# Designs tried in a protein design chat: VHH binders against Small ribosomal subunit protein uS2c (rps2). Part 12

Target 1, 281 residues: Small ribosomal subunit protein uS2c (rps2), of Bigelowiella natans (Pedinomonas minutissima) (Chlorarachnion sp. (q06j20)
Amino acid sequence: MNFELKNFNTIRINKNQTILIKTTNLENSSKEDTYQFILKMLKAGVHFGHKIKKWNPKMSPFIYQKLQGIHIIDIIQSYTYLKKACKLVYSKSLTDNYNTFLFVGTKKQSPIPNSIFYHASRCNSFYINNKWLSGMLTNWENTTRSINTLKYLKVYQKTNMFSKLSMKTHSIIDKKKNRLEKYFGGIQNMTSLPSTVILVGQHNEITASKECRKLGINNITILDTDCNPEFVDLFIPANDDSSSSLNLILGELQVAINIGRQKFCENLKTWKNSSSILKQI
Short names: E, the ipSAE of ESMFold2; O, the ipSAE of OpenDDE; V2, 0.75 times the mean of E and O plus 0.25 times the DockQ between their complexes.

## First folded at step 4 (VHH; framework vhh_vobarilizumab_d1)

Design b5 (from b3 with Y32N; at its last look DockQ between E and O 0.40; V2 from the best seeds 0.00; counts 0 for: unsure alone 64.96 < 65, grease 30.4 > 24.2, SAP .738 > .668)
Fold by ESMFold2, look of step 4:
Structure b5 (fold): chain B 281 residues (1-281), chain A 121 residues (1-121)
Amino acid sequence: as target 1 above (281 residues)
Amino acid sequence: EVQLVESGGGLVQPGGSLRLSCAASGFTFSDNYMAWYRQAPGKGRELVAGIYSDDSTSYADSVKGRFTISRDNAKNTLYLQMNSLRPEDTAVYYCARDDYTWGSYTYFDYWGQGTLVTVSS
């Protein structure tokens, strides 16, 4: 955050837990909006880290305190980094290139894959939410081949020639298509490498992070207390186990991307008389 | 108050070079996305180059390899080095700040007056 919350208020986390948030009685709606958003983050559980023994000591600067065996993430830093990330993805979405963003999160038995799918789909962005295959970006030629095979099989299954095939052949082709859909469905319309990757669940996505670095692709990562901040370009210290926390964080990124895409479309249609140009005066 | 003042435009032969400057005031320069746009007569504005808060850059396909965006945060100045100029580059070039206010989900443009670049034999 680039501002000071002037007055403290006490917010109960549960019956036995209280946190002080410095706030003020604001006549300024911007300051009130900040306070209300931080409350929303607290209610979503953004500040709940992992058990203390699972922590990475390099996350120490982003930990507020220990509470009942769990690290509590500094919510003010979460807010500040989320604000920076939203401003960045808004700016990067000022383009006609829908290949810009790729959301990645594959951790099984967690809310991550579903949250990734949900939010990427709602901002016309791409996703990998099942498994990151080595070389998905660094071997783009092979990835493109797999994407083209998936598209071919989807069309082929609608042909008269396919309808004449044996049940055994139907099953083999359907299994191949379903496997390709599982791994490549979220990027089947990608025509070029993304410029920005939004990543959740760092432990499961080390290969994706290394591919981004090799290719010079920006990495925005949600980092829980058990993660290493040295592997990312921009991160948001936040709870990555809770559906509520993930959906709030990814939802804000989704909205920022959509706003930037809308802004670009408005610029293409009318520049002299756009509401943005008129407001500059 | 946000102010953007462009300079460095002029007449140039095809294949020549120009360096545009944009003096910025009224905001913290290093925290903002800054960009150059251009508008040819009778056409809409188009993005030429942008520089993000993390110092990464982007370019329109038509100018990649010929134009370089940069900034000097100590002087609050944005630059566009234009090399190998073509007649198609003839336009008014605008320095712009695109401001996004997270929380209220609003955006505003700030534009300079523009500087004319003419590429003609």
Scores: ipSAE 0.495, ipTM 0.803, lowest interface PAE 2.0, mean pLDDT 81
Fold by OpenDDE, look of step 4:
Structure b5 (fold): chain B 281 residues (1-281), chain A 121 residues (1-121)
Amino acid sequence: as target 1 above (281 residues)
Amino acid sequence: EVQLVESGGGLVQPGGSLRLSCAASGFTFSDNYMAWYRQAPGKGRELVAGIYSDDSTSYADSVKGRFTISRDNAKNTLYLQMNSLRPEDTAVYYCARDDYTWGSYTYFDYWGQGTLVTVSS
């Protein structure tokens, strides 16, 4: 699909389709920049929903139109909600309390697990991209035990004592370690419950969502047209099936997190320096 | 133009209460992280409390349980309810907005002029 900005308020998707861009409620430094970003989102396929028959009616407010049997997501809303989400995670990253982010997406045979890993890693965040095990958050004690076991086994394998074990024992330990790594590797350094969960693939991560709700953990979810917006505190209506879409959205989020953390560090330095100078006077 | 105007500062006795207000304009108040900072004499500026766009809050340990940050989005006003005030709470209190600049991958902070809070017997 070719996208062309016709004017400041409309984007042409094809010869017969035009999207009206309502920017009256958008705060931006440059209207042109906003439009360019929206074009970028469109090029990334953010606006492509699921088949019409697969939709959740509760997503109707976020659906712009039907195109060739597919729901088109309102890209302006996608943009707006993405921006809000980025601001939120940015601000969460500013606090002296080490706010931890957990990226969750485990849908097999999809681009989600790889995207989750990629972006979580880039912002030094935690992730679950293999399988959500029931109780990962709600039974944090058990999770912690598993994590500790993993850590222990990793260290143990590096010791001279490990070399003295039988091959059979080695195999058992290795299997256990690998299993734990598979499920807990992305959270092996998580020492407390996350402050914010970024979730991709609502249907596959319903348990995670429920646990977040139960614990009062902030949940940001990418919602496609087949999802339920009522289960999420903050969501981004967007295509969750495309690597390009996910990378754009998660990319923006992880960048926001990094920038917030950077600012936090800068602030700390400034405050420390100021205090030091005052002590010297 | 972004404007932040603090009010409500004054002299209060130890154990007393004070409510600060910050009138905000020039931006979408509800979508932004807002915070109170303070600077005591001879000390650096420190974060006191913050309120996120989702209305969740954070506090410095020194004020936790005593101070409450809140916002009225309809009035574009940020509040800081300060209870059980202590002499060490004496400072100029600043209202601040921390803005993530979309697209430019940078940030800006905006500050008010501050309001003086003096806690003394």
Scores: ipSAE 0.745, ipTM 0.895, lowest interface PAE 0.7, mean pLDDT 90
ESMFold2 (binder alone), look of step 4: mean pLDDT 79; pTM 0.781

Design b6 (from b4 with Y32N; at its last look DockQ between E and O 0.74; V2 from the best seeds 0.00; counts 0 for: unsure alone 63.3 < 65, grease 27.8 > 24.2)
Fold by ESMFold2, look of step 4:
Structure b6 (fold): chain B 281 residues (1-281), chain A 121 residues (1-121)
Amino acid sequence: as target 1 above (281 residues)
Amino acid sequence: EVQLVESGGGLVQPGGSLRLSCAASGFTFSDNYMAWYRQAPGKGRELVAGIYSDDSTSYADSVKGRFTISRDNAKNTLYLQMNSLRPEDTAVYYCARDDYTWGSYTYTDYWGQGTLVTVSS
C-alpha cells in the first residue's frame, strides 16, 4: 500500500464521526460533487460491516479500519465500484429488452426482500425475493412452464366454468396458484433469460450465483465483510444489513437503469424525427 | 475534446467482408460503452453492435453471427468485422460513444461522421 498523507482529506459526518478519504481516487468527477455523494453514503451507513469475528479475510483489501468491534468498509472503494456498476447497468439498459435485469435477494428477517421488490418494481425490472429454486435460470424451459401455469390459473379463476367447481377444487387450485405466485410472481412477465442479475446476500444466494456463472450471465453483487470477493467479478463492497445502505445502493442502480431506458426512448424519437426531416429536404 | 473517426467503408460484392475502424480520442476508452450504428438510405438509424465496459457484447438479430465488434483499449480503436455481407447491409455506419456521469445523473453521447458501406453486384 502506498500511503501519502497529502492524498487524503477529512470529511466530518457529524459531531462524533470523521472519515478520511483518498483524494487521488476522486479524479473521475468534480471534487465537490464527489465529496457530497461520499457524505451521503456515510450518512446511509454504507461503510458499516459485520463483527470482526465474522469477517472473511479475503475482504481485507476493502476494509479501512476496525471500530467498536466491527469492520469499517473503505468508502472510497464502495464509491468507485458503485460508480462502475451504475455505468454498466446504464449502458445495458440502452435497449427495448425489458428482460435485461433480475434483482435477487431472499434473506428472511432482513430488509433485503423488501428493498429488492421496491427497487426492481420502480425500474421495470424483475425480481426474486422469496426463495431461489434450483434451476430457475439453468432449467429455463421448466421455469417457463411454471410461469405459464401461473398465468393460466390467474385467468382460469375468473371464468364461469371455474365458479361452478366444488369448494374442494377451488381450494386446491387456489393453493397451487398462491405457491406459484410466491416463487414466480416477480418473473411472470420475463420471456427470456436476463443479461444482468443484481444479487444481495451472497450466502443466501449461492445457487443463483452458480447458475449465473454457468450461463455466462453478468451479476452485480453487494459484498459485506463476511463475503468472498473471489467468486464475483463485479461487486460493491458495502453494508448489506441496513435498510438505508441497501436503498441507497439499489436506488442508484435503479436510477441508472431508468436513465438508460429513458435515453433509449429519446434516441428512438430523435432518430425517427431526424430521418423524417432529412427525407423532406 | 472527444473525437470519433470512422474508416474502412467501401464497395463490396455480396458475401464479401469489410473491417470498420473507429479511432477515438479525448476520453478513457475502457470505461465507456461503445457501439456501431447504421443508417440505410431513407431509413432511421439502428443499433448494429455494442461493447460494454465489462467487454461483453450485443448484436442486432440481423447481423448476429456475421459481424463481430471488438476494441483495442491501448490504441483507443473500436472495430467492426463484417463478414458474409448482404445488400441489406448497405448503409452509413457510425461509431458512437455513450457515457453516464453518475454523480450528476446525466449522459453524453458523441457520434462520428460515418463511413459508407455499399454491398452490390
Scores: ipSAE 0.564, ipTM 0.842, lowest interface PAE 1.6, mean pLDDT 81
Fold by OpenDDE, look of step 4:
Structure b6 (fold): chain B 281 residues (1-281), chain A 121 residues (1-121)
Amino acid sequence: as target 1 above (281 residues)
Amino acid sequence: EVQLVESGGGLVQPGGSLRLSCAASGFTFSDNYMAWYRQAPGKGRELVAGIYSDDSTSYADSVKGRFTISRDNAKNTLYLQMNSLRPEDTAVYYCARDDYTWGSYTYTDYWGQGTLVTVSS
């Protein structure tokens, strides 16, 4: 889609469609920069919701208009909430407890799992992109056990002892390892509950969301027009069906995390007496 | 211009309480992570407490249960309630804003001038 900038207040989406951008309400030192970023979001397809019939009425405040049977998400709100989310994850990242992030998105036959993996990896965060198993967070003891088993098996397979086992035993161990890797691979190095969960695909990840709520874990969710905004404390209204949209949003989040962590590291270097910080790491 | 002005420091006996305030101006206070730091003589600056944009809080282990960070967005003021003060809490306390600079992929931090807290018998 080709977008044409007409002025600071209007963006042409196509030959027949114009979106009014109320930039006057944007608190930014550079309106031009904000506008350019919004254009980037539009180009990435962030504003495309689902079919009109699939919408959750609770998302009405975040829907800008209907276009050809599809809901168009208010891109300004998308932008605003994305900024807010980025600021939050940044601040979480710079604290002395070195907060951990878990990216969650498991919807099959969607771009979500790959995007989750990609961006979680880029900020050295944890991820679940295959399947959420009930109790992953709420039963952390069991999860830890599974993780430890995975780690053990990985090491074991590299030992001479493993080579001495029968083929049958090898197969059993390998199957177990592979299964564990499939579900826990993205969190195999997670030693504590995450401080923040970034969730994509609310419907598919309702269990994860519930567990976060139960444990008081901060949950940032990308919400499309078919989602329920009441289930999350912080969300980003956006297209969750497009790889380009997801990459933009998750990309911004992971960069914010990285910057926060960078700041954290810099602070550690400057602090001569960082015993409290080191104790928490 | 961003300004942070701390107040409320002073001399207090062990076990006493103080409430620090930080008057903030020049930015959207409610949208920013705010924190208290402290620096004792001859020691490095350390994080004491932080309050996130979602109003959740974090504390250094050394002050957990004794200190409470809070904010009044209407007044653009950050607070640190310090209870059960100890001699080791003696330090200059600083109010700080740490903010992600959107679009530039960097960060900005601002500090107040600090307020001295002395805990001594």
Scores: ipSAE 0.759, ipTM 0.901, lowest interface PAE 0.6, mean pLDDT 90
ESMFold2 (binder alone), look of step 4: mean pLDDT 79; pTM 0.786
ESMFold2, look of step 5: ipSAE 0.529; ipTM 0.826
ESMFold2 (binder alone), look of step 5: mean pLDDT 79; pTM 0.786
OpenDDE, look of step 5: ipSAE 0.739; ipTM 0.893
ESMFold2, look of step 6: ipSAE 0.516; ipTM 0.817
ESMFold2 (binder alone), look of step 6: mean pLDDT 78; pTM 0.781
OpenDDE, look of step 6: ipSAE 0.759; ipTM 0.902

## First folded at step 5 (VHH; framework vhh_vobarilizumab_d1)

Design d1 (from b6 with N32H Y110S; at its last look DockQ between E and O 0.02; V2 from the best seeds 0.00; counts 0 for: pae O 14.8 > 2, placed apart)
Fold by ESMFold2, look of step 5:
Order: C-alpha cells, then structure tokens, then sequence
Structure d1 (fold): chain B 281 residues (1-281), chain A 121 residues (1-121)
C-alpha cells in the first residue's frame, strides 16, 4: 500500500474524521497565519453543511466532500471568499455615511437574529432581525413613514397628554409602538437606502435579496449547501446554522467595517499630525 | 517597493478642467483599491474618489457629478478627471493604494508625493 501525501496536510475535525487540505492553494500566503485562521474556522464549524439530500446542486463547486451523511464545505474557498468580502466592506466603510450597511437575518429559532443584531450594533450599522416586510427597500417612502411614526410614538409616550389618557388608549398606543419597534427599530436612524446589504439565511430572505437586485444594492450573503449562488453578488460559502460559525464570519466583517471607519476619521485629522504642517510653516 | 507618482496639477480658473494621473509600480495594480485624496491647507485629508477591485467607483458628495475616477490596468495608471472646478477644490491631491490586511486587522497604505491644484481667477 503506497499513498503519496506530498501536497496534503491533514486536519482532525472530530473523533472519527480527517480533512485533507491541498497546500498548493496556500503557498503564496503566510502559511502559519493562514493555517491558524483555517483551524479557527474549522473549530467554529464553518465547514459543516446540511444533510446531503437537502443540498442545492449549484453549490457543488463549493463542496469538498461527503462525510457521515453531511456535505463538507470547501474551507479554502470559505477562507478566500471571506477575505474578499472583508476587503470590500473595509473599502466601502471609508466614509462618514453610516447608512452604507444593512445586516439582515430573521430565521426564527436559530442563532441568526441575535448574531445579526450583535454584530451590526458593534459597527455602527443597521439591521433587520425580526421580519423582512415586502417593500422595505423598494417602497422606501412607505418605510420612512413607518420609521417617522415610530419616532413620534416614542416621544409622545413621554408627554403629559399621554399620561392623562385612558388605560385602553395606553395599551393601543403601546402595542403599535412595540410592533413598529419590532420591525423598524434596527433602521429607525437610517435616512437613505444602503449601498450594501449583508444577508444570512437566504431561504428566509429571498424577498430582501430580490429587492436589492431590483434597486442595484450590493448583496453579500452567507451561503450554506442548500442555497443558490446565482442570487447574490458576493457570497461566503459557510455553515449558517451554528452560532460560532456565524459569529466568526460576521465578526470579521464587523471588524473590517470598524477599521475602515476608523481610518476615515484618522484621515480627517492627518493635517495636524503630518509633515505637511511643517511644509506650511 | 510601492511607488505612486502624481502629475497633472496646476492653476485653473473656476469652471475649468484638469486631468490628474498617477503612475503606479511595485504591485499588481488591478487587484487593489485605489483612491484620490485631497488636503487643503489647515484641513485633514479628504477622500475624493475611489475605485474598487471590482471596478465599481465611489465619490465624495462634494465632487459627485464633476469628477470621474478611472484606471488603465495596462499602463498601471490611475486618473482623476476634474470638471467644473471651484475655488474650494484647491488642494494638494494624493494618489493612494489602500489594502486591508485581514489577518492582522490593520491596513497598509501607500501615498504619492501629491500634486497641487489651485482654482482661482
């Protein structure tokens, strides 16, 4: 029995299975830093797809192998596409316009809504994590009316006029405000359409994806093995079921956005700290 | 070594036009985000226009509709066509390469020496 393993490294991913990674795709990178990040992705479960029978054949180029009835996503492609996505959102965050990014993910009984809220909040970005209402972007006029109503009710509930209303009227107004907060709270300070939307859970967000396409808004999507890559502008093939996978991927996007926003602020201050001040004196 | 050399600055009257060029070397030009910045005396550096690796473009609100960024990947040259110039466009204009270093959570940038654009009558 002779096996040649010259171009492969092995990575143990659980008790009974091993992934072979062809090293030729990693030759042009800092191999130790890349290897450590890929291990981090594997530990987070980024590579675990859905059961084989749930797959979409169009995801075939992004599937590495079948293992124990589950498709295993090609982690090298996950790495490559995540890197590309991070570089893009960094570049697009070089602005004082905080309307640029909208994070969307509403799948109930999954880690998606909480992960969306957590990461969007930490990079001064907007989110929809309860339910995408049809026309939220394509009927922006109606959406802004709903946002303005929410803002009005939040102020109105603090007035003396409100304090003097009946208990029935308090309940009606509170229910309306809570409904608007549920759907629009994450975009209540968004004053214009975003240029980039980050989507998780394509099956639940197909309406949002279609609205982005109609409006020419960039769409970055995490695609599991049961998703269609034809509906997105930029995608990251990855596990969208686990909290650790989502938090790794959205966390990297969050950091890239924050670094670009920080650079924008530093550029505004450069004249005080640069040699150009010396040339003027 | 990354090198960026701007040219094309000068004195123009309001309403005039200039075309800035940036000759680039030392890297794969088409793979990088490239941008024009400007800095007026006593102010910070302002991002004027950017061209992304997918060839999409962005502009500051103050120049949108008047300035056009473009590049020629065969010549490794970045351009900024400036039309309908105003006195407030007076600044030193810098060509920049900007790249996010994903693994280290930092950025690396390279800047040219700048070219002066003066808009006055």
Amino acid sequence: as target 1 above (281 residues)
Amino acid sequence: EVQLVESGGGLVQPGGSLRLSCAASGFTFSDHYMAWYRQAPGKGRELVAGIYSDDSTSYADSVKGRFTISRDNAKNTLYLQMNSLRPEDTAVYYCARDDYTWGSYTYTDSWGQGTLVTVSS
Scores: ipSAE 0.363, ipTM 0.728, lowest interface PAE 2.8, mean pLDDT 80
Fold by OpenDDE, look of step 5:
Structure d1 (fold): chain B 281 residues (1-281), chain A 121 residues (1-121)
Amino acid sequence: as target 1 above (281 residues)
Amino acid sequence: EVQLVESGGGLVQPGGSLRLSCAASGFTFSDHYMAWYRQAPGKGRELVAGIYSDDSTSYADSVKGRFTISRDNAKNTLYLQMNSLRPEDTAVYYCARDDYTWGSYTYTDSWGQGTLVTVSS
């Protein structure tokens, strides 16, 4: 689909279809800017849901129309909820807690694992993109043990002691390390429970969602038309099957996190400087 | 000003029926997606049923086959027929405008004040 901005209130989808956007309820300073961003979202395919038959009726409020056998997600709501999510992660990033964000998405043969890794890494956040193991958060003690074992093995393999071991022993240790790396590599530096989980692929990550709920951890989930909005505290209705869609959404969240952290650091510096001046007076 | 006013709630025995109404004003009712939500004590708000401007409907799994959402555009009224009521249906029911118009988006997210439905023996 080709999208064009007709004016600050109208997006042209094709020759015969237009979307009139009433931006009175949008929090953007400029309607034009809002429109441009929405256009960007459309171009990224954020509005494409699943096949009509593959849907959760609870997503009805977030579905705009049916088009060629596919549900079209309400892009305005996508935008609104994305902004809300960005504000949340921004606010959370204005803290001294560096272990704040865990990105989760493990759906195989999808763009999700790579997107999770890419954006988590870009904001120095933690991630699970291979497989969620039951109890990763709810049994934090065990998780910590696994992480510590991984760290230990990584160091051990670099020692002279390791080099003196038999090939058989090397193989055993290497297999164990690799297994741990596979599941815990993205959280190997996570020293406490995350305050916020960003989750992609609800169906695949139902265990993660449940653990978040049990522990009272904020769960931000990208919800496609086949998902359940009642399982999540905060969500973004959007296409979770497209790399471009995921990159746009996770990209915005990632940027918000980074900006928040930067702001926190700036404030900290300012405070320190002020204290220094006061000491000199 | 957009206004939504729910009515029809009350006390009913298990297996009984109620019909909720939502009177809408301040907007073109026929052009909008409307929905019923409910909130039980200690629980979050959940979608019960939705109806599009073309009268297509959707339901939560928990109410499928028991509840029917409908609308009368001439009266600017949304309805929820609730049959075979269960204790777990006890909640405050809210009428909501989640804005869908063909080719147009307005995100107003308007809510009524709610009407209490209590299902108890």
Scores: ipSAE 0.000, ipTM 0.229, lowest interface PAE 14.8, mean pLDDT 84
ESMFold2 (binder alone), look of step 5: mean pLDDT 79; pTM 0.782

Design d2 (from d1 with S58Y; at its last look DockQ between E and O 0.04; V2 from the best seeds 0.00; counts 0 for: pae O 12.8 > 2, unsure alone 64.95 < 65, placed apart)
Fold by OpenDDE, look of step 5:
Structure d2 (fold): chain B 281 residues (1-281), chain A 121 residues (1-121)
Amino acid sequence: as target 1 above (281 residues)
Amino acid sequence: EVQLVESGGGLVQPGGSLRLSCAASGFTFSDHYMAWYRQAPGKGRELVAGIYSDDSTYYADSVKGRFTISRDNAKNTLYLQMNSLRPEDTAVYYCARDDYTWGSYTYTDSWGQGTLVTVSS
């Protein structure tokens, strides 16, 4: 399906068919920029939901229409919610406290794990993309122990002592390390609970979502047409099955985080410089 | 320029009622999430209620069943009906645009100047 944005209120599906979209008033400083960005979202396939039969009725407010057996997500809402999400993560990244972001997505045989890793890494954030283990956040003490064990084993394997061990013992240690790396590798440097979780694949990550809720951790979730919006505090209605869609959405969030952090650093520098000037007076 | 102007605050006895209004201008009111916050003396600002563009609402636990947030898009006005007021409701109440709260974090785009509500016998 080829979609083109004709204007803020309409999308063209093909040469002969134009669909009026529900316009949420896009208050953007530059309408043209917004238009181009929405077009980019369409090209990335952000508006493609699941098959009509595979949907949660609670997502109906975010579904624009059904087309050829597939639900079409309201791209304007996608944009609006994405923008809000970006503003939030940006604002968090501006705080004097180093805000930690945890990207979570573990759905196998999907583009989600790779996308999670890619974008988390690009903003120096933490990630879980193999498997969510129950209690990762709610039992932070145990998580910390696991992390510490991983760190210890990594160091230990580099020692002369390790080289003197039997093959059998070596294998046991290696297996343990590898297992820990698999589950905790993405959070091995996480020293406190994350301030924000960015979650992809709601069905696979329900435990993570519940833990966030229990702990009052902010959770931003990409919600496809088969998801439940009631389980999420903040979400972005969007295609979560396409690499291009995920990369666009997670990319914007990642960039927002980086820009916020940069701004924070600049502000700190300015403050320090001002303090220095005051000392000179 | 975005402007939010609160009104309706005042002195009321416990158990009484007040209706706050927030007049909005300088933006398309109907497109925005709006919220009421309050700040009691010596305390931080807290979310009281929010209303989405689709008229869905959120309430803090402390005001559920007593307060009602609503909006009139034709008048560009946000309302907070406060019933069964308690001394602990005493605060400066603020109107906010494009607020979003989840978890422990709140993002707010624009604030009003606030209106004082005092609940006292």
Scores: ipSAE 0.000, ipTM 0.233, lowest interface PAE 12.8, mean pLDDT 84
Fold by ESMFold2, look of step 5:
Structure d2 (fold): chain B 281 residues (1-281), chain A 121 residues (1-121)
Amino acid sequence: as target 1 above (281 residues)
Amino acid sequence: EVQLVESGGGLVQPGGSLRLSCAASGFTFSDHYMAWYRQAPGKGRELVAGIYSDDSTYYADSVKGRFTISRDNAKNTLYLQMNSLRPEDTAVYYCARDDYTWGSYTYTDSWGQGTLVTVSS
């Protein structure tokens, strides 16, 4: 208990909760900027894990403490892993391949599907937010057939030929189109396999994770305290139940992707001095 | 200070091979995306190949199967092995590093001076 406190900042999260951050553990680039971002993460509830009973002991290295019956995730590690993930997706977006990113999160009765749609849409990326069908990536030829069928049915439903069909036939075609839209709408314009998949809700997406590993596709996963980090090499220990936590984390990935895409577009332009450099050819 | 020095360019006949090198200093080499770009006369700068911090690779469609990007983290050196060269590969080739500062939402990039590759008979 004789701990020296002069090297700590105290952050009050709410009326009854405080967290100590040892200032010597912060990165050197700008301690004030780092502190402000950590405060933003704390306000979003990134650090709130699941109830202690539900934990996976393999998440122990990423747990800071117990508080009011739940595990508190080590926010410094959340920061560090988020930084690494943002740098990676930025670098992967420095290309003309717009099929690079696929966001996946299908857990019903949670903020995950809506957060996945929102953030993928805002960085011109693809998503699966209803149900992952086995083989969606490993059987890409079959997936492409389903996508093409969906596109065909969307056009066909607008034709005069379709309007002449019986009510029974209308219902059959509508059901098929709605099923395909439900599962494939978010990848409808994806023409090749992604290089990077962003997963939320590990328990619901284990099949997607296995397909990524089989195909050598990099997967980035948000891991709550009830998740297994051994299934993923690149992960972000964080609260995956809160819309504010998900939107912060997915929002940072969205921004990193957009900045990298913008940088790639700038690289396509002739730089002011390029003609003088090319005279050496 | 970040320094990138390309070498290995030159004149080569169609169908020939050439290996470009980029010596890097002033940063933690293994943590960064490294790439080769090229610029031919009257053209914009074109991404040729990239190697990510996780060692996965990217190739433009025009060079797939002919070019191989690699890195040696012990030597802080990026390589581009160029095989089956074609006249359309003639360009100045640049080694590039990109660094993204997440908390500040800024980036810096660093470019070498370029090395000329001419494919002609």
Scores: ipSAE 0.310, ipTM 0.719, lowest interface PAE 3.5, mean pLDDT 80
ESMFold2 (binder alone), look of step 5: mean pLDDT 79; pTM 0.784

